# Ledger of designs, part 35: VH-VL binders against Uncharacterized protein B0228.1

Target 1, 207 residues: Uncharacterized protein B0228.1, of Caenorhabditis elegans (q09220)
Amino acid sequence: AVVTPSIENHKMENASVTISKVPISHRPRGFTAGSDSKKLAVQRFKLLISDFLSDAQLSKSIDVAAVGMHKGKSMDDILDDVYTRLRRTLSTKQISELAKAQKGLVEDLDEKSAKLVKARVKRMIVYSFDPAAEQIHKYATRPSMAFALIAETINERFVGSVKDLIRDVLTPKEYDIFRKHYHPHIFKLDNIGNNTEAVRTTTHETF
Below, E stands for the ipSAE of ESMFold2; O stands for the ipSAE of OpenDDE; V2 stands for 0.75 times the mean of E and O plus 0.25 times the DockQ between their complexes.

## First folded at step 22 (VH-VL; framework fv_utomilumab)

Design e3 (from z1 with light chain T92V; at its last fold request DockQ between E and O 0.62; V2 from the best seeds 0.00; counts 0 for: pae E 2.8 > 2)
Fold by ESMFold2, look of step 23:
Structure e3 (fold): chain C 207 residues (1-207), chain A 125 residues (1-125), chain B 108 residues (1-108)
Amino acid sequence: as target 1 above (207 residues)
Amino acid sequence: EVQLVQSGAEVKKPGESLRISCKGSGYSFTDYWISWVRQMPGKGLEWMGIIYPGYSDTNYSPSFQGQVTISADKSISTAYLQWSSLKASDTAMYYCARHEAYDYLWGSYEPFDYWGQGTLVTVSS
Amino acid sequence: SYELTQPPSVSVSPGQTASITCSGDKLGDKYAHWYQQKPGQSPVLVIYEDSKRPSGIPERFSGSNSGNTATLTISGTQAMDEADYYCQVWDVSRDHVVFGGGTKLTVL
């Protein structure tokens, strides 16, 4: 049976206030893991990570994350595992773009402040995904079922809340500098319904 | 067991070519960057340049740009330092050293955690 | 080009505290790393990221970095600590490594 109202209620609660609030006893109905669930998760991740990574790179990253979540690894360790695997597949162009973003961040801040900014961003990603990772560990009978649960978690409201948390954990100056160097070519840091368009002075450049 | 094993000592004359090597073992070679460091007799450490083996890309100190070539063969986990024409002023100890590949997303630049044993190059008339 | 300056030498008596400085413009904004090199040996990392010790480095080694100066401190200095010491930073904008000139620590 299909329990659409239950899923919508949980998505609205997670998106509107915090990822956790008042505990509600819910269990996923379970999914048969498959390529369509992973394809959906890949498309959902592009709401946060632009087209910077290829579909194959995102698919592999989701595989690593799903296994880690199923095994109950911390989200910090999962993100580190994802990067460790991913860096071996990055193209020369992708490395150049990441290096340029980091060097810009260091130039506008300093080496230590840049590391702190990145650590705080990573911490907000961890905070956002921890509840879903706990549910996946508890309820997924095998790693492949995690794909569907990940795809269910990642929607526009969830991604919007992650972006809001990133903005909130940084000072206005830190956020502006981080956005300047990472948006839009690496991270999508646009706001949903925020009207942060402001006055345009020039056509923006992309890399 | 992590090791960086360099080729043996060399005695050369000015104008001769030379390539020295640094073979990494006990770790994933492409997870680390390799720098070459010169130490002239009785002097300090001088960074010469770095290679990113996963991308076959190099970056040189201004003092050594055009003076040496740094390369790597990741299929045999080996980095190289080479001169097309040695000078007497190239007499020195040459070290290779590794550091974990920079994590542009979450990390910072890392220290040199392992050093090769050094290769003494003597260039005399 | 970024430059680091160290005193050429420091002398201490056994058991006393040695202090080796490394100076550079806005050095406190960078992570400083320290290497020990004994005669005829390769350098060994003793302090990284200003103040962290790798496994196997005694607690008597410590470090700090603020303003324009990083300092390697060796408390209870022993004869085996006699060596050359180098500070090192990254010039991140250029992906360049910068070493200080080195300090010879003599334990009398």
Scores: ipSAE 0.541, ipTM 0.795, lowest interface PAE 2.4, mean pLDDT 83
Fold by OpenDDE, fold request of step 24:
Structure e3 (fold): chain C 207 residues (1-207), chain A 125 residues (1-125), chain B 108 residues (1-108)
Amino acid sequence: as target 1 above (207 residues)
Amino acid sequence: EVQLVQSGAEVKKPGESLRISCKGSGYSFTDYWISWVRQMPGKGLEWMGIIYPGYSDTNYSPSFQGQVTISADKSISTAYLQWSSLKASDTAMYYCARHEAYDYLWGSYEPFDYWGQGTLVTVSS
Amino acid sequence: SYELTQPPSVSVSPGQTASITCSGDKLGDKYAHWYQQKPGQSPVLVIYEDSKRPSGIPERFSGSNSGNTATLTISGTQAMDEADYYCQVWDVSRDHVVFGGGTKLTVL
């Protein structure tokens, strides 16, 4: 009697994490001059998201994003456009730093897992900025208005929510590894004020 | 249309210097990496090294480190493979191949999507 | 150095399925790419990222990668499929490209 071991296909229940879209309340605050809005966006980006890029690089990236949003491009395409342009302006040092981070990620996870982690992170960013992009497309009559809306979108609450979302879509191990290689210089993954290094002690319960 | 066009066949003597070329067209040359691949007669593909023309960054296989020089002139969308002193053992077909620049943020290492037609190098006394 | 191992030759009858293997340590954790090379021609990408087909590559070409082995499969093999096939990966540790030794596919 050949006892065929019943491989219990543990159906990983795709917990559909209902990502609650944070309502972006874009109250038309007084249109600051487009240049000031862009500058504010740059500053907020550097403060809350990443200081890896120079002001000039970031300014240009925001230009590309603003135009893309205004035209109704998908956020995925916009990110690709931004990256395509940005990579042409990166310094050797910046490239080296990115390469190092990527290498570390791949070494710790493997090539495929690293790609998946990056993809998930990208998706969360895209998802989070989609509402803003839609609003810009709908209401911005000129690129200068887009800058204002972008600047308004990039705030502590919004960015915090994005960071939390990224954390939630990654396993603790993936997140720790990602953070290890990308935080804080490339990506600021910690929320402002939450200095609590919640050392999630991965209790590997050896079952 | 994307094309990689390599320089013509070369017949050389041992000790001579040689530079062969690979010209890219139909795409942004600085947005892609160029690798050189050796194939000795009746043998398999051997990766020699790579260059990113946008930054002139190079990396070599250990077997070819110090044996050849890879360079690029982005102004004319051309990559080069150079020997300072050829050996008979350098007799082979040499291919250039393109792959997309690594997306350090979102992507992975890309395959060689386009290849040159190859340059036959014959080194004989 | 990371190494990829391929059988030196595989033979198949027309209309039958050909399978070419590529073996490497934890190869399943890497993306495998496959190239076809016909005599006197440059290599052509036929499979990338384990199982994806470039535009213009027939549907009879497929790929898989798990454990330590990647496999190129050609269903309904035709005479025109006779060629050398090479697997390729990226070694992140050295940032090097690694090719397998190649497999000669003969259609009998």
Scores: ipSAE 0.751, ipTM 0.892, lowest interface PAE 0.6, mean pLDDT 89
ESMFold2, look of step 22: ipSAE 0.533; ipTM 0.791
ESMFold2 (binder alone), look of step 22: mean pLDDT 91; pTM 0.939
OpenDDE, look of step 22: ipSAE 0.081; ipTM 0.690
ESMFold2 (binder alone), look of step 23: mean pLDDT 91; pTM 0.941
OpenDDE, look of step 23: ipSAE 0.575; ipTM 0.811
ESMFold2, fold request of step 24: ipSAE 0.425, 0.434, 0.483; ipTM 0.722, 0.742, 0.756
ESMFold2 (binder alone), fold request of step 24: mean pLDDT 91, 91, 91; pTM 0.942, 0.944, 0.936
OpenDDE, fold request of step 24: ipSAE 0.716, 0.736; ipTM 0.877, 0.885

Design e4 (from z1 with light chain K30R R94K; at its last read DockQ between E and O 0.52; V2 from the best seeds 0.00; counts 0 for: pae E 2.6 > 2)
Fold by ESMFold2, last read:
Structure e4 (fold): chain C 207 residues (1-207), chain A 125 residues (1-125), chain B 108 residues (1-108)
Amino acid sequence: as target 1 above (207 residues)
Amino acid sequence: EVQLVQSGAEVKKPGESLRISCKGSGYSFTDYWISWVRQMPGKGLEWMGIIYPGYSDTNYSPSFQGQVTISADKSISTAYLQWSSLKASDTAMYYCARHEAYDYLWGSYEPFDYWGQGTLVTVSS
Amino acid sequence: SYELTQPPSVSVSPGQTASITCSGDKLGDRYAHWYQQKPGQSPVLVIYEDSKRPSGIPERFSGSNSGNTATLTISGTQAMDEADYYCQVWDTSKDHVVFGGGTKLTVL
């Protein structure tokens, strides 16, 4: 059955995530469910999203997320759960860096605008990952299966789409200020690999 | 239930030292910021300073910098306010207060969501 | 350093609407919070982020903030609302907390 998606401005497609049961035999050589999948998810997170957190912090965060997705929790609740566990392990240096970023954002905008910018960034993350979390709940019968699906979700195309949405939901000024204080040490906002000038060509269609 | 329980009332003489306490319970102590607030008899609320128990850093109001020391002991979920040498002008009610929902990543500057019961300090010769 | 100004007192009759103001330069760019303090008691948060009401605070309490003025409004004022009221913001340039001087609400 063909399902026509609704179109929203700056809408992200989650086409890079395949939500189906994936037998262990379909995974890369040397790849097993659980520990290997979680290590891959950590590796991809650090490469594409952020190396601000340690491997141990990321591993625990992925554990919390996998359990939440398996249980069918919303992505918003999952992010809250992850942060609740994560904050207990943050170092003095990590806390200082987060505080500095927040202060800089407030100084360059104002208190209200800074809070709204952060809320919009969080909303785009939730919007982008919520469908994948729902699919993982439907198809991953055990938390360990969720690790593989999480690792699959964290790929260059999908993460690049989330970064593009974050840019699009903010004004250019808001984006530049957010980037100034958070990129790259808290969030990686540039796409990995070759950057090219955007050269657009349009095709005129006549009817 | 979240509670901030302060040490009992103190009667002191000028020149004496004093440390008063604020014990947090019902929540993760190192996940929240704690401020101390002075209220002199018949006067308004004055912010004295804040401690970030997660990394043991403090920020003082200019009016209180060098006049008091704010500290915390994470192992017993307790914040402290201390004077090395009390003055009669230190006679006041002292409150500790916790900042509403503490989130370094998504949060912002927060109001005081829970207050201690207050510690009355009387300094007289 | 950032300063907030409140009137020292406001008097209303029971059932009237009380308005308590808090003034500061560009206060509308900041979140204003309000606390109620009854005699012999600790302060209690009654309004946060300009206009939001914590659980357990009656609907007759409301707030607004624009320009240089934040206002705490109590509709249908009751005798039990007699208290001191404080506005509070952050001085974000210094990471300092700033209280207004307080307003004594008298219900006559």
Scores: ipSAE 0.495, ipTM 0.772, lowest interface PAE 2.6, mean pLDDT 84
Fold by OpenDDE, last read:
Structure e4 (fold): chain C 207 residues (1-207), chain A 125 residues (1-125), chain B 108 residues (1-108)
Amino acid sequence: as target 1 above (207 residues)
Amino acid sequence: EVQLVQSGAEVKKPGESLRISCKGSGYSFTDYWISWVRQMPGKGLEWMGIIYPGYSDTNYSPSFQGQVTISADKSISTAYLQWSSLKASDTAMYYCARHEAYDYLWGSYEPFDYWGQGTLVTVSS
Amino acid sequence: SYELTQPPSVSVSPGQTASITCSGDKLGDRYAHWYQQKPGQSPVLVIYEDSKRPSGIPERFSGSNSGNTATLTISGTQAMDEADYYCQVWDTSKDHVVFGGGTKLTVL
């Protein structure tokens, strides 16, 4: 009687990392003029996106995003729309930089893994902006209100959270590779406060 | 409806120059890349090169580098494949094919979703 | 240069399953696309990104890609499926397109 060992199918419990939606406690404070809000939004986006994009490009991207959010488009679609519009305005240099980053990512990972990494990053961005988009869709009666809400949403804390989320959703290796090719020239992935260089005070115990 | 319409069949002699065309319609021409693919009689598909009409950026297969010129006129949504001097060995079917512009941020390389009907080029003495 | 290898021909009886392979170094790390070309016609995309079907392509067409081999599978092969099939990948380092040598599928 050959006792066939029952291979216990260890159900890898897909640890659904319940990414806690950071509650955007945005009480509609006094909506600053739409132009000022947009400028602020542009500045806030620079916390996440490097200087490889011009202010004009960012401004236009925010327009597309704001309109999309107002209309209740998915953030995924909005990002695609933003990119589609943006790519038409990119300089040769900007395209080259993006291409270089992509090629580097693919070289260090592979085509499929690179795509997955990018997809995960995109998802984190989408996830982070979804609450704001929902609020904008629900409460923004004018596009100018959308700009204000976007500007209010994008703060240092928010950007920090996005960066952390990107880091956390990637393996350390993936993150390092992604950072290598995209930081800082495309994405700013470092949080301003983490310059805690641990001054390892090497107490030279002079024996 | 998306269409790639190529120029008609060509019969040429060795040493002659030739330019064939591929006109895109039903889509934003500058948002897609156009590749040229050669197929010799009874043979497989050979990628020749690619152009992004939006920027007129070109890339060639090593086998075709310097042998042909790929260009585009975005004003009329047309890509071109050109020979300065044809050889008998250039006798083949030539296809243009479209693929979505590479999304350097989120996307991947896309397949050829639409193809032209092909242009037969015959080079004979 | 990156190369893809296909068998020159595959034969199948009607109603049987046809399998066409495409081999390349670490091909599983790349997205494989498949094109069908019938005699006198332009190539048609039948599978993209290893296993995805474009609109209008029958469900009997499927694809897989792992290791060094991508496979196009045609279940319940029909006479109309007789064609040349080409696998294709991108060499992303060079932004080059690479085609396999093609496989002639004969439905006997």
Scores: ipSAE 0.799, ipTM 0.913, lowest interface PAE 0.6, mean pLDDT 89
ESMFold2, look of step 22: ipSAE 0.484; ipTM 0.769
ESMFold2 (binder alone), look of step 22: mean pLDDT 91; pTM 0.942
OpenDDE, look of step 22: ipSAE 0.035; ipTM 0.615
ESMFold2, fold request of step 24: ipSAE 0.440, 0.447, 0.492; ipTM 0.742, 0.754, 0.768
ESMFold2 (binder alone), fold request of step 24: mean pLDDT 91, 91, 91; pTM 0.942, 0.942, 0.943
OpenDDE, fold request of step 24: ipSAE 0.781, 0.787, 0.796; ipTM 0.907, 0.908, 0.913
ESMFold2, last read: ipSAE 0.401, 0.398; ipTM 0.734, 0.727
ESMFold2 (binder alone), last read: mean pLDDT 91, 91, 91; pTM 0.943, 0.935, 0.942
OpenDDE, last read: ipSAE 0.789, 0.770; ipTM 0.910, 0.900

Design e5 (from z1 with heavy chain A101G; at its last look DockQ between E and O 0.36; V2 from the best seeds 0.00; counts 0 for: pae O 5.4 > 2)
Fold by OpenDDE, look of step 22:
Structure e5 (fold): chain C 207 residues (1-207), chain A 125 residues (1-125), chain B 108 residues (1-108)
Amino acid sequence: as target 1 above (207 residues)
Amino acid sequence: EVQLVQSGAEVKKPGESLRISCKGSGYSFTDYWISWVRQMPGKGLEWMGIIYPGYSDTNYSPSFQGQVTISADKSISTAYLQWSSLKASDTAMYYCARHEGYDYLWGSYEPFDYWGQGTLVTVSS
Amino acid sequence: SYELTQPPSVSVSPGQTASITCSGDKLGDKYAHWYQQKPGQSPVLVIYEDSKRPSGIPERFSGSNSGNTATLTISGTQAMDEADYYCQVWDTSRDHVVFGGGTKLTVL
């Protein structure tokens, strides 16, 4: 009696990661459109997200994003527009750095997995900025208001949440590899307060 | 409408120099890569090399490295393929093709979406 | 060097499904593009990124890529589909474009 082991097809239940909509209850606070909202947005971006781009590149990117949001374009389309424009203005050095990062990512993950990781990261960014885009579309009557809202959106809490979300959607291995090649020069992935953890990983290799 | 128009057919002798051209129109010439592809009579497609006209960055297939020169003049939206000394073995159809290159941010590689009509080069004694 | 292998020829009767394969080491980890070339004409993109169709390409053209093999499928093959077909990938490690050897599709 050859007991054919019933391979219980454990239906891996596609755990629908219910991305709990963090209710960004940001009631439209009275947007005092300060004359320097765009500059503030650039500064906050460089400080919290990435200093890879020049001020001029960021300024133009914010222009494209603000206009796109105001017109009600999808965040996916907006990011594509920003990227398309930005790509044309990148220096040889910037291109080389991006190429190096990509090459490293592909070497560690392979091409398909690397693409999937980047796609997931992009999706999380799109998801996170959707509420801001909606608010701008509904309430921004001037470009300066759009800039102000973008600047307000780019804060430590928000950026921290985005980083956490990226960590959650990637496996630990994928995240470590992504961080290895993109942090900190292209993307600041560590929380300002967690500089202590980066020091801990280097100390464990010395023991 | 996007178009790549190549120079006309060439008949040359061994040892002669040659430059053929590929002119882009209907798009921003500096925003796209141009590749050159060789096809010998009755044979398959062979990638020769690539140029980004925006900053004249070039890369060659190992088999064509040092054998040809790829260049571009962005002022007239034209890419070039050049031989210093032709051989009989250079007899082939040569195509230029456009693509957006590799997206290093999002990990996408763009295909050759538009092709020139080809330039036939015949090298005979 | 990274190499792509295609069968030299494939034959199909009108209305039948044609399958053209392209094989390479871990090809499924790459994105494959497909080009059609008719006699005396320039190549035309028919499938990109494994399975996407450009505008103007008939729905009978489809593509897949897994393991070591990419496949171009033509359902309901027509006489006009007789051509040479080439697969193509980007070798990221060397920053090179690589073409397959090409497959001649004959519609009998």
Scores: ipSAE 0.026, ipTM 0.620, lowest interface PAE 5.4, mean pLDDT 85
Fold by ESMFold2, look of step 22:
Structure e5 (fold): chain C 207 residues (1-207), chain A 125 residues (1-125), chain B 108 residues (1-108)
Amino acid sequence: as target 1 above (207 residues)
Amino acid sequence: EVQLVQSGAEVKKPGESLRISCKGSGYSFTDYWISWVRQMPGKGLEWMGIIYPGYSDTNYSPSFQGQVTISADKSISTAYLQWSSLKASDTAMYYCARHEGYDYLWGSYEPFDYWGQGTLVTVSS
Amino acid sequence: SYELTQPPSVSVSPGQTASITCSGDKLGDKYAHWYQQKPGQSPVLVIYEDSKRPSGIPERFSGSNSGNTATLTISGTQAMDEADYYCQVWDTSRDHVVFGGGTKLTVL
């Protein structure tokens, strides 16, 4: 079955994210531009998105992404570059867990629907990061500044918006099955701090 | 240029052992799965099993489980099909074929895009 | 245990349209792939994911898949198209490859 582009395109056009202008000097104590910003990006990724990957795997993936964004590569190409390098470092256990998730998705849907679900999820990630990648390309004068901007992009509001888009572009059945096999170990699909108090206690946020 | 080059034709007696090979070149060998496919004289294609050379993960057709061994040596980009004791009924053409399968996050079940030239195995007394 | 059924043979006249079927339970829920095997040669992928052509495969080759039946269609059939044709799917419950029994296309 083929999913119509009009549904996907309409949902994507409604999503918007702007990188926060919060000065780096207001970030947590013990962080500086560059190395500390990359550590922050790793920490936020593991907290909000997934702790499936090791710190070393995430650090390398962020290196590849930061260079690509700084150079103005498309997010599709950046994700392909990241996965090309990452897959050669995956442990046997990590590969087995990904294969199990894929098999479960196919068993509960079917081969065609599973491929389309994964394509839509990938498309939402690309769509959500494109504006941030453009800002990183425009404003980061060196790759180390890209780390800070990536870390600032990976926040509760932004990640929550990506998760909402993923839920919105899948049918309820597709979403429930994707969640069953991928959440929480491979992808965290529930929002952390799903309450208004966390939002109100910060002075700045990205959207 | 992607190539799968198989070892040459074999003439064997029943009870003998045999290992045939399939060498991949022109691509990253550990990024692809390799299947072995039997074609008996005048018959169709029969899938025997598959290996992911990067981790030596194998899956056998029930018809061939316990009757052959599929293995790989990734350091020389080579997959193997092995019999410990050949039977006359093993007389057939044997193909290796590859498909993408390493990207478990975004990948899917893929077709066989490249095939080896085949290895004719003849088992007769 | 997933099975694919193909007719053993199909005959067509040169220039006519050949239709080779592949049947299986809920086959339309699976991606069907097609291989051509000429005498003495290795199989060659001619259609993948139901209807896509690899680079170098003529446009006269097309495919469809719905319900329980996938179909390989060759329009304007030429003598060089005479070959055995196999459909193939994955049995996703077992991660097994399944081939159809093959169809011999004869161009008279």
Scores: ipSAE 0.471, ipTM 0.761, lowest interface PAE 3.1, mean pLDDT 84
ESMFold2 (binder alone), look of step 22: mean pLDDT 91; pTM 0.939

